# Miniprotein binders against q9zu90: the designs that were tried, part 42

Target 1, 292 residues: q9zu90
Amino acid sequence: MKTELEEEEEEEWRSVHEVLLIVLPYLHSLFELLSMIRVSRSLRDAIRDETALWTKLVIEPPLSSRLTDDILSEFSSKSAGKLKTLILRQCLMVTNKGLRRVVDANPLITKIIVPGCSGLTPEGIMECVESLSKNNHKLETLHINGVNGFTKQHLSALYTYLSSEGTIDLEVCPKCDEVRMIPSCSRESCNQKQRKCRGCWLCIPRCAECAVCLVGSDTESQEAACGNDDVLCLECWLVLPKCRFCNKPYCTNHSSRRHEIAITDAASRPSFECEACYYRAGTNPYEVDYQI
Below, E stands for the ipSAE of ESMFold2; O stands for the ipSAE of OpenDDE; V2 stands for 0.75 times the mean of E and O plus 0.25 times the DockQ between their complexes.

## First folded at step 18 (miniprotein)

Design aa6 (at its last look DockQ between E and O 0.47; V2 from the best seeds 0.00; counts 0 for: SAP 75.622 > 70)
Fold by ESMFold2, look of step 18:
Structure aa6 (fold): chain B 292 residues (1-292), chain A 114 residues (1-114)
Amino acid sequence: as target 1 above (292 residues)
Amino acid sequence: TDQEEIKDYMQEAKEQQDEGNYELAVLMFFLALFISREHAEKLYETGDPEEAKRELTMVARIYNRLAKLFSQLGEHEFAIYWYQLALDVATELGDQETIQKVRDELERIESKHE
């Protein structure tokens, strides 16, 4: 004999469980999973008892810096061999062995996206692709930018297992003949095939923010705070926040390097100092001439 | 439609959150998030930039609601990360007012729990 309160709690939990089963197929990222299990012990236990939680696993900053091979194996096991998409962004502690273990346990993977995983090598990537291909399986996407050491021979070998030109995010740069990422360009004059701006970041000057090429006669650019002679098209330069000393902006990718300045006036816009201005100082106290 | 579903899930999540039913609230926020995110990805692929910005604005709003929910639960590290996700989207949109508001909330949480 149950009380009315106990029956109401049982109906509420049944409703929660029904919605949970709808949510689980969409639950891809490690942080989303960890967030849900922190809500209550009951929700954590309900999630733990599922045999296949998701077909897509996404691990990215800042949590990616904590991901080891063993942790990766533990979380990927929740897919119960059904994983189709593996995305590891800047997972510096993942090695060839860790990736291979996931691939071997998940023969249905069609997308491997591992940008900035510098613990991986071209040989490790090739072994994973070979393993996936031996059962007549099609790998549809392989994004490997940031894995060091890819050569033209590596790309050629990878394409023996793949059939589409666009499956790998690296290609041979037509200007320097090295394996590089070739950015797309949205500029109208560049929309035709074999356009003059097809080339890697070293060969074609591009806006650090939007990647549009800066080689046209009507193209203006300004220096970014990012260093390495990064430049911005005028449109991006105008809208990005600027260092209050040198008036140079960071691109969005480098916005974390801003040294924020406390706001003392309610109408003032937020401002920051770039790294160069923050650390600028004379190095010899006996020098009388310092020019900025 | 997707927009009607998102609004319904967001309203239901708020009602459940107000009643203290955090399990159902978080699930409803996640349903709204997944619909919004899938729709934004589709719009990005088709090149409809103004509608994509509208959908990304909804994604940032949902991130902000999740951050507030986890703050109410006392899960401050998770709340900070959800706020950081909202900040990332607001930065991509160039929404300086939202950027400042989220930074103020992050500073308040970190200073009270250091």
Scores: ipSAE 0.560, ipTM 0.862, lowest interface PAE 1.1, mean pLDDT 79
Fold by OpenDDE base, look of step 18:
Structure aa6 (fold): chain B 292 residues (1-292), chain A 114 residues (1-114)
Amino acid sequence: as target 1 above (292 residues)
Amino acid sequence: TDQEEIKDYMQEAKEQQDEGNYELAVLMFFLALFISREHAEKLYETGDPEEAKRELTMVARIYNRLAKLFSQLGEHEFAIYWYQLALDVATELGDQETIQKVRDELERIESKHE
């Protein structure tokens, strides 16, 4: 029989401070941090004073669209020069100058991940890497997929500063000789050293859902509703929800394009209409001339 | 179990929210969120996609709860962002019920600020 006092002590609500200390290490993004700051002054003051929290800065959607160079500088300054990890996902307004300012203020950065930051250039990235390579410091991770304009020369130059293979997420595609991300293949048989399917997404047809290569005579591919010549492997096609009218599925990344159909019958599985069928609904969707 | 712990934190967070203890409520929701995300990732790695989807449904629910909390605080911008996260996950999962609920709440918030 636990005494009522022991049950009350076990029910002793952890102080806000105690729970905060447990939560802080698990914060994933700046958005989560900013959310906590907006709850109360007490939480704001506690978070502000914890410089260790600011050693990793993660900005991702939906905040990415509002991130300017000045805002980036403001948040990066809270690390007091001890920033180690900078992750900027789809930050379209961040410029080379903005990134350089952060790097110059934080010479100990070991991880830069800037996928989809189209305001950056290869030259801007190079300048940052060069700056970080001073004083025997080395950048350990550089993910720059979505920064356009990388050439083989840029990549070669980056590797003069970055000695480890795998530091950069871009490679020279063996099929087209362009600098691009080369996806891994989820097919077990393709995980061997010399993958015939080694190539960029433009050179090697892949399932839009699982990235398995669709190379070979026996690989049936199905069209996705996603457009852009997106295809699905049979396995993914079978399990994905399909448009009620055209029977094409969206991949998970494009699932937001589904137009939900209010099903009047309670027993029917929720069905959706794809964007193409939705806009064609003014024209008989069945008048697709199936030329046999 | 991780699921029981998530449920306990969610219940406690709701109770704290109802009492006006928003600091503790938000922290408890975040604890539930972190456990749920970690559990979903582990399940995905182990190759049980159906169980992973169930856990992601919980993630979407937590996002929705956080959005409601911030709405109550008058932080409408943050509420919208949390609803958007909930909508994104629910859309990925095909959870039509959650999608509709979140859309309705977004419309309500947007209509009040016009």
Scores: ipSAE 0.747, ipTM 0.923, lowest interface PAE 0.6, mean pLDDT 86
ESMFold2 (binder alone), look of step 18: mean pLDDT 79; pTM 0.749

Design aa7 (at its last look DockQ between E and O 0.65; V2 from the best seeds 0.00; counts 0 for: SAP 70.21 > 70)
Fold by OpenDDE base, look of step 18:
Structure aa7 (fold): chain B 292 residues (1-292), chain A 114 residues (1-114)
Amino acid sequence: as target 1 above (292 residues)
Amino acid sequence: TDQEEIKDYMQEAKEQQDEGNYELAVLMFFLALFISREHAYKLRETGDPEEAKRELTMVARIYNRLAKLFSQLGEHEFAIYWYQLALDVATELGDQETIQKVRDELERIESKHE
């Protein structure tokens, strides 16, 4: 029996509008916003009329695959030129023209995060940064990992507009001299300024799960089922679910590749088979000389 | 506690959904989601990995509930996307029960729209 006070406090559940005002600041993505808009006309009207909500635009999977330049322009226009933060994750159909249109319409953008947007080019990014650098405005954050083709010259040019170190998520790798993201190392001993493990993912072997460097004689690495020479540190390997047949785990990013085995016995731990074992099981599963 | 608050919002959201108050239901689910996500991320950075997994399990459950809500509204596309989010988190966690449930629901929705 809820006390009358608990029922009154529950009945004092704030008007839809009051609860909406509490929720709005915490909206993470356009998908969440669009979801709310689809619930009712009332919510749609409330959200549409709040221009402040549109100062941050976050588009990420699963919506990323549907985002065109025109759709991007439509949503960015709702800010009425007051867009500050643009986050586009894996938006493959967004072009330089699309991004430029948004930037030109929103000269106050301080944060551009476009990881995995392979339709963009370094030149397109440069044009956007140049545009935003007019009238003493400065871009504060530029994450462009996954935009291919960046050279040292591009980075140098970007830094002429961007005054602060750390604004850009790309660096010149000290090991290969290529422009790439330099991952941090989760190992405490590596957090010192001159990390021996400072290098891109191609130069420095890292755990696919926790990004700890696997540099040194004492670092045992375990193979992952992920392929692509993905390796795991021992700590991550121990806790990750392993293929029933080959005992290789997937990293979290590749966990979707697990094929679940319908175990008839309710008492058995859920097991999966990796893709490699799954496709091999179509052939005699016992013929795989698992040479350990 | 944050966990109690999440549970309360989840319970209230379900009750509102059952009563047909979908606006309040969705808002309550979002409140639960935001608290749960924030807690899960904090725990990953500073806390017990097992506790973080429990919070992520709650996140997956909330995604699943949102998917069901949108399915009831006839918003099948949104339902599919919320189920996909639930599936992604459940897959990360190795929660086979949730994975299977979500897959079954996805198949059901897809079969009705063929």
Scores: ipSAE 0.740, ipTM 0.921, lowest interface PAE 0.6, mean pLDDT 86
Fold by ESMFold2, look of step 18:
Structure aa7 (fold): chain B 292 residues (1-292), chain A 114 residues (1-114)
Amino acid sequence: as target 1 above (292 residues)
Amino acid sequence: TDQEEIKDYMQEAKEQQDEGNYELAVLMFFLALFISREHAYKLRETGDPEEAKRELTMVARIYNRLAKLFSQLGEHEFAIYWYQLALDVATELGDQETIQKVRDELERIESKHE
């Protein structure tokens, strides 16, 4: 025999629980999980007790800058050895030792995706793959773009443990013979099987934004503000914000290099200066302080 | 439509937030976020660039609302991170008005807790 207040509190929690069940399948990144944990003890307990939710561990900015080997081990342990997917984006403080600890504790991992984890080496990756290959277990996905120092010998050794097609995001570039990522191309004339634009970023000019190749007589390239001869296809150039002085845009990945200009007029379009124009303007004679 | 659903979730989340029902508020904001972010990814790859820009604007707005919610909860470190996500998207879009709004909020949080 509950009071009406107690009945109302039970109905409120049932409503929260109903929405939580809808949210949980889409809640995969560690930052999102930790955010919900901070809201209430009830949400924390619901997320903590759901070990299936922790079979996929995704760590990316903003949290990736804080991820140490010990912190990685702590969060991966929540899977209770059932971790299947490990995604670490730009986790600069994770070392070979830290990755190996996770792999050794989680022999069922089928996907390792570690772009931009510069603390990892080819040797560390090889050891993890060797460990996972035991007991007839096969890694289904290995994305290691951004780990420095892969050679053809490393790649050949990896292929002895894994299928060569689609498992690894690096391959030998057919143009320069270096181990590189070979971007896909969405141009219809660039069939993946027999495309002429098959080559790494250094060998094939590509749009810095969408990666379509910019070879052939029917393509035009536009300069990007990103430097290093980065170029854009016309379609991406048209939609990206432009430097107010040189009319060159940054690609999305380099958008943090913009020197945004404060809006001084409510009707003004927002604008920025690229680094090249910003520093050139800083040496502009019209900005010189004349002390006499 | 998904746009109507996003608007409904955002409106409900704000109402729950105003009533102090933070559990339901955060869940409704996350529902709006997951739908909006899926649409933004799809539109970036195959859709109209102007519609992709509008959908990313919605994503930044949702990040900003989440940041405000965590600030109200006293979770200031998480609020800062959500604001940083909003700032990243607004910077990608070149949306100077949103950039300035987010910077003003970050300064408010930092001046109270430094």
Scores: ipSAE 0.677, ipTM 0.890, lowest interface PAE 0.9, mean pLDDT 81
ESMFold2 (binder alone), look of step 18: mean pLDDT 79; pTM 0.753

Design aa8 (at its last look DockQ between E and O 0.27; V2 from the best seeds 0.00; counts 0 for: SAP 72.773 > 70)
Fold by OpenDDE base, look of step 18:
Structure aa8 (fold): chain B 292 residues (1-292), chain A 100 residues (1-100)
Amino acid sequence: as target 1 above (292 residues)
Amino acid sequence: TDQEEIKDYMQEAKEQQDEGNYELAVLMFFLALFISREHNDKTMVARIYNRLAKLFSQLGEHEFAIYWYQLALDVAELLGDQETIQKVRDELERIESKHE
């Protein structure tokens, strides 16, 4: 006979577990997940056992500044080899060896987004892509903007492993001959001749969504949630879902940054929170040692 | 209504927190947070972040409390809510002064 206390604890546990199962799918960040793990041993154990939660690893500021190769390996191991999406933003201490270790342990990764990870090199990225291309697996998304040192030769080599143009967010700019993000121009007048407006974002201001050039003085531009001084043409700004907080839309390429809010009502437009509103890009003045 | 649901979760979370049931409290705050995010209720989101920060402070998780307060501060600054900004700054200063 279970004691009344054991039955009450079991009833309370059932209630906690039921609510936990409802909450888990809606967690948006590693920070929220780690917060729950810190509340109790029971929540920690429940979350650790849910391998499905670890198929997407998103590490962003302020956690990014403390992410080492070993910590990254620890978190990636929780997926039990089923990691599909790896997003590392501004993870300055992550090295080629750290990234390679994750990739080798998770051969099913389809999305790698590592903007601002200055500890990575083109050669390190290449080795990861080569590793993932084994056994007929293909990487679908590779965002490497902010990794310095990419040459035309590196890009050419990457394309030998990747199935489609557009998997990589970098191209050779025809204006400055540097490897950078190059937006496409949707303007009909720009399509007739050799796209005089073809250039990186430093060479040619463009809409972050449709890549229309904003070279005219009369082109009203709106700020995008994408950061990096991304701007939207008015037409794209009007139709794109906007962050419910700052009213800035993401371009489709950065839509993965949307913290999607579960639409309970089928008639309601999907609302999202942008990363800037969610994490506000502040230098956390508080160097808090994460005991992860 | 969704607003009523948010209020109910917030009330239940506070009651659970007061009773020392921190697991249920945090989960109820997260439910309220998700609904508030869906409805773009920034004011409620800031309040929930502040409540989460307080909860983690009570748990002795000072680092997490600081991060949640920073999130609350960020939203409050976006809203121009000077009262919340000042309250959160005061709490951050208090936590920092105790752990120096």
Scores: ipSAE 0.765, ipTM 0.944, lowest interface PAE 0.6, mean pLDDT 86
Fold by ESMFold2, look of step 18:
Structure aa8 (fold): chain B 292 residues (1-292), chain A 100 residues (1-100)
Amino acid sequence: as target 1 above (292 residues)
Amino acid sequence: TDQEEIKDYMQEAKEQQDEGNYELAVLMFFLALFISREHNDKTMVARIYNRLAKLFSQLGEHEFAIYWYQLALDVAELLGDQETIQKVRDELERIESKHE
């Protein structure tokens, strides 16, 4: 009886508050926070009262596609000037004005990460970084890939506003001398003593899936269905799903280009036809049975 | 193991959801989600997104349910997970046919 009573007490769930305290350190995106807020008043109040959660604002898909300057201003105001980290991923509707408003209201920002925010310009970014530097403040992280038009002069100026340990995710490509993102390479030969693969995507052939370089006599490349001369390392090629007709795979980022083929047998693996095979001149996609 | 822990959290979350204890259910789904992300288990991530979407649909939070379904669909399509893709598309159609 005693052991059975202890087992019943061990089977009781922790209180909502106890579990919330375990979850809180891992919450940071606005979408996750808003979802929790909608569940109950108790969760809303706990999130409102947790000041550490409001020093970061992270907006990414799916919310990023709907984020306007006005909506950004609304959510950033909840930080009450205490924001330290601003992360906007693929926020195509955010403009220089919207970003500047957030920066002006939050002078303690040390991280600005805005990949794929094509509505921003180098001049807008410069103005924000200059504004942050007014009070002996130093920006620590600036990620701006996907913002078009950066020059060497822009990079030089930006580094004067960053801390000595500060980072920018663009640099001058040693091969073409243009300002680009330079992918890292996990290939063992590149990590040791030589970095001959250091260069942008236009200058260095790389696996479209894992970004390892495909230069040198000891590398093999496989054709991808993605087009535009995209290639894959053998390891990624072996794992990725292949087109039913040409046996070429899409990388995971381009998987939306697949033309799925209807599957009537539950045991069959999914199959697809790549864009090239689907739209190939002289072929009629309805003349060929796509069932397996 | 972490894989058993993920399965336990998912089962417990479903039980709490069925009992109407949505606070604890959501928290358990998030625990499973964070472990799944740490292990880069995108198949499980998509399934957890789908479970969260169903939970928010039951709450009447249809806009959030749609967002969670879109997350599930994006990951499942990226992986070619046809079972999850079809389930998510069916649920999205169901939400569009009903109003709250």
Scores: ipSAE 0.668, ipTM 0.888, lowest interface PAE 0.9, mean pLDDT 81
ESMFold2 (binder alone), look of step 18: mean pLDDT 81; pTM 0.772

## First folded at step 19 (miniprotein)

Design bb1 (at its last read DockQ between E and O 0.68; V2 from the best seeds 0.72)
Fold by OpenDDE base, look of step 19:
Order: sequence, then structure tokens, then C-alpha cells
Structure bb1 (fold): chain B 292 residues (1-292), chain A 100 residues (1-100)
Amino acid sequence: as target 1 above (292 residues)
Amino acid sequence: TDQEEIKDYMQEAKEQQDEGNYELAVLMFFLALFISREHNDKTMVARIYNRLAKLFSQLGEHEFAIYWYQLALDVATELDDQELIQKVRDELERIESKHE
């Protein structure tokens, strides 16, 4: 006869296990998985035994900054060669050798997404794609935006291994003839097959917030505080918080650059100072004497 | 409604956390998180990240707590939620100061 305590523990465990099985398929990243592993031994053991969970590896900030080739190899090995999806966002320390090691160990990878992985090269990607194309296997998704140095020749070579143009997130820009990502335009009128705004982000000015093209006489663009000639459409500019001093907003992607101004007055709207104004504060003739 | 489900999971997660049932608490927070993401409810996502950070802090998992707070901070900054930004920053400073 199990003790009432053992039955309660079993009921609680059944409940935990049932909920765990519901949650596991929806895990978004390695970070979330690792977080669950750190909660308890029971969760760790349950997750460890579920090899199916390791068929998708997603590493993104904040873990990206710590990901080395060796750590990547360690986590990828948990799939026991059954990795299908590899997503590495902004993994600056991952090298061609690191990626190749994962690919060689996991010949069934169908999706590689490595945006912002600046340690990778076109040649490294090519070697990985070539490796995966062995034994009638085919890569279905290759997102390589942020890997610098891609040429038309590299892209052409990639297409020899890949069945569809839609597999790669890079294209030859019709405006500058360089290999770049060509964003879609969020404007309905531009969704036509032959849109005049078809071009890379360098050739076609776009809102940094909503990616709408700013092509045409009637498109007012506003400067963003983001730098890099980032511009905003009027609609996005109106709703984004603006620097107290220069009245320039950051786009959502650069919002972390806001320096919050400690407003002593409870009635004053939260305001921020942009990085440029913050560093120029010593030379700004509008020195509002912040008498502290 | 999905919003009601989020609230229910959040409430249950808090109750479980208060009772020391951290396994169920974390799982319930994740359920709430997934529904919130599906609905693009960034406000709820930020709140859940903050709650998860607090939970991991209670578990003594300070590194994970910091990461969850960073996620909360990023989303809160996107939303211009000054109250949550300040709360998260205060908690980050507190955790970092204890481990120096």
C-alpha cells in the first residue's frame, strides 16, 4: 500500500509531468530549456530523456554572447545526430569550424538560420551546404543575412545545392547589383509584382520601424536617433518616444540606447536623452542648469 | 478566452510559487508566456519575464534570474513601460551587488 504521502507525491508528479509535456513543444529557445533544467532535478531528468527536444536548437541573446564552438558542439551533440533546425542569432564567437562540426554531426539539418553571426564567412556556409547536400539530403531554409562578404558567385553556387530561390534570405539587389536582403514593403500599394521599391535597405530608404518604403515625393521621412541614416515614416515617428533635447526617436530595435532622465517631478512625462545628446551635454548651449 | 487563460495560468503560477511548488509555477508561467506570445501581448510577456526572473532569483539561480530580467527589460523598454524598467533595473542592481 503506497502511503498517502507517496500517492500525493505521485499525483503531484503526474500533474507536473502532464503540464511539462504540454509545455515542451512550445519552448522557443535553448535558454528556456536550460531554465527548466535548473528548476529541479525532476524536470532535468525528464527533459534529458526527451531526445526529441534537441532536434531544434535556438540560441539567441542573451546567450549568444557566450556561445563558443565547443559549447555549440556540446549542445548539438544532445540531438544524437537528429538535429533538424539550427538557429543562431548574433553568435559572434561561432566560427566556420564550429558550424561545420555541427553540420557534419547532424546530416539531417533542414533549416539553418544564422543572422548576425559575423564570425562566419560565405566559404564556411558553402562548405556546410555542400556537406548537407550529400546523400540526397536538401537544406530547406538558409538565412544568412548578417554574414558579410557574399558575392553573386557565392549565391550562384548556393543555388546549385538548393532547389528554390525562397530558401535563401539573400538576393541580388536590382538597384545596386550587390547581394543583400531585399525587404518586403509593408505598404499595400507596393505589394504588386513589379514594385518600384524593390531593392536592398541601402538602395531603398525604408522606415526603420515598419519597413515601409519612403520612395516618392509624398513620403515624408524623419531622422531617427539610431544613427546610420536610419529614418522613420511619419506615422511611426509620431508614436515613438522622442529625445527630450533633439526630438529624435529611436526605433524599437535601438530603444535600449535611451538614457532615462530621472524626472524629479511626478507630473512630468517620462523623458529620455538620446546617446548623442547625452555625450554632447557638455557642449550643448541649451544647458538647462540641472541644479541638483 | 485566451486572455482569461493567461490570467488563470498567471494566478495559478503565483499560488504555486508561494506554496514552494516551483516546478508547477515555472510550467504555468511558460504556458502563460506561450499564449501571450501568440497574441503578441508584449505587456504580458514582459510581466511574465519579470516573474520568471524573480522565481529564479528565489531558487538561487542568479545567472538565470539576470537573463530573465534582461529579457524583461528589453521588452519593457520597447513598450516604454517606465515602471517596469525601473523595477527590473533595481532588481538587476541588487543581484549584481550581492555577487560582487
Scores: ipSAE 0.774, ipTM 0.947, lowest interface PAE 0.6, mean pLDDT 87
Fold by ESMFold2, last read:
Structure bb1 (fold): chain B 292 residues (1-292), chain A 100 residues (1-100)
Amino acid sequence: as target 1 above (292 residues)
Amino acid sequence: TDQEEIKDYMQEAKEQQDEGNYELAVLMFFLALFISREHNDKTMVARIYNRLAKLFSQLGEHEFAIYWYQLALDVATELDDQELIQKVRDELERIESKHE
């Protein structure tokens, strides 16, 4: 027979567990799971016992910098062979052997996304895809941008195992004939099958922020602070923060290159210098020369 | 609205955290986080990361607190949110000075 205190504690846990069940479908990364495990023994046990959580394994920064083949094997083993989705972002210490071990233990994987995993090679990826293709199983998604060394021959071989065009995020650019990522274009006048703007980032001028093509509209493009002739569509240019001196913005991906102007004043308005203006001594047209 | 729902979850999480009910607090922060992500509200995402970091610091889970602060700092830097950047840097320094 339980005391009233023990009964109330059990009721409070049931309430927490009900909220946990609402949260579970939205959990994204291994780091989030590990964080909850550290909160209490009750959450750890509930998460350990919930098999649906372990059909997807997502490892990304900051955790990805510590991920070795052995650590990857430890966490993937929790799926007990039921893993469906494997996402590794910038896991520089993962090798072909580590990936192959996960794939061999998890024949039901349908999605592999490994951007920036520079320890992987085209040959290692091919072996994994071949292994997964047994018994009429088809890999539905393979994102391998950032893995060095893919050739047209590699892509052709991969597509002998894949069910449809578009499952791999690299293809042969129709403009330069190199294996590249070819962005989608959201411009209403563009139809993907009939697109004149189909080509890689080097061949088709695109907004560095939203990827919309700028072909046939050169007078509408604006120069970005990002360098390398990066351009922006006018709409993105208008909304992005600008360098206080040259009025050029960084795209979101390069926003870390900003140099803060008033780091000692918490009340200052957001303002920055781009790298070019920061290092240009005595050439700033909007500020007095401050060099001695 | 979803913005009001986010604020309600954040307030509930803080109240549960103050009462020492860390299980419910972290779950309410995650609910707010998932709604904020769905709406691409990066300002709120960074604030929730900061709140989670504080919760894990309070729990004595300093390695996890540092990781949550780093996530908050990355997003705050992307947004050029100087107030949040400084707040997160101060908290990171506090954790490191107490635990090497």
Scores: ipSAE 0.703, ipTM 0.913, lowest interface PAE 0.9, mean pLDDT 82
ESMFold2, look of step 19: ipSAE 0.674; ipTM 0.904
ESMFold2 (binder alone), look of step 19: mean pLDDT 81; pTM 0.776
ESMFold2, look of step 21: ipSAE 0.674; ipTM 0.897
ESMFold2 (binder alone), look of step 21: mean pLDDT 82; pTM 0.792
OpenDDE base, look of step 21: ipSAE 0.770; ipTM 0.947
ESMFold2, fold request of step 23: ipSAE 0.692, 0.672, 0.703; ipTM 0.906, 0.901, 0.911
ESMFold2 (binder alone), fold request of step 23: mean pLDDT 82, 82, 82; pTM 0.789, 0.790, 0.788
OpenDDE base, fold request of step 23: ipSAE 0.765, 0.764, 0.767; ipTM 0.946, 0.945, 0.946
ESMFold2, last read: ipSAE 0.669, 0.676; ipTM 0.901, 0.903
ESMFold2 (binder alone), last read: mean pLDDT 82, 82, 82; pTM 0.790, 0.789, 0.788
OpenDDE base, last read: ipSAE 0.764, 0.766, 0.767; ipTM 0.946, 0.946, 0.945

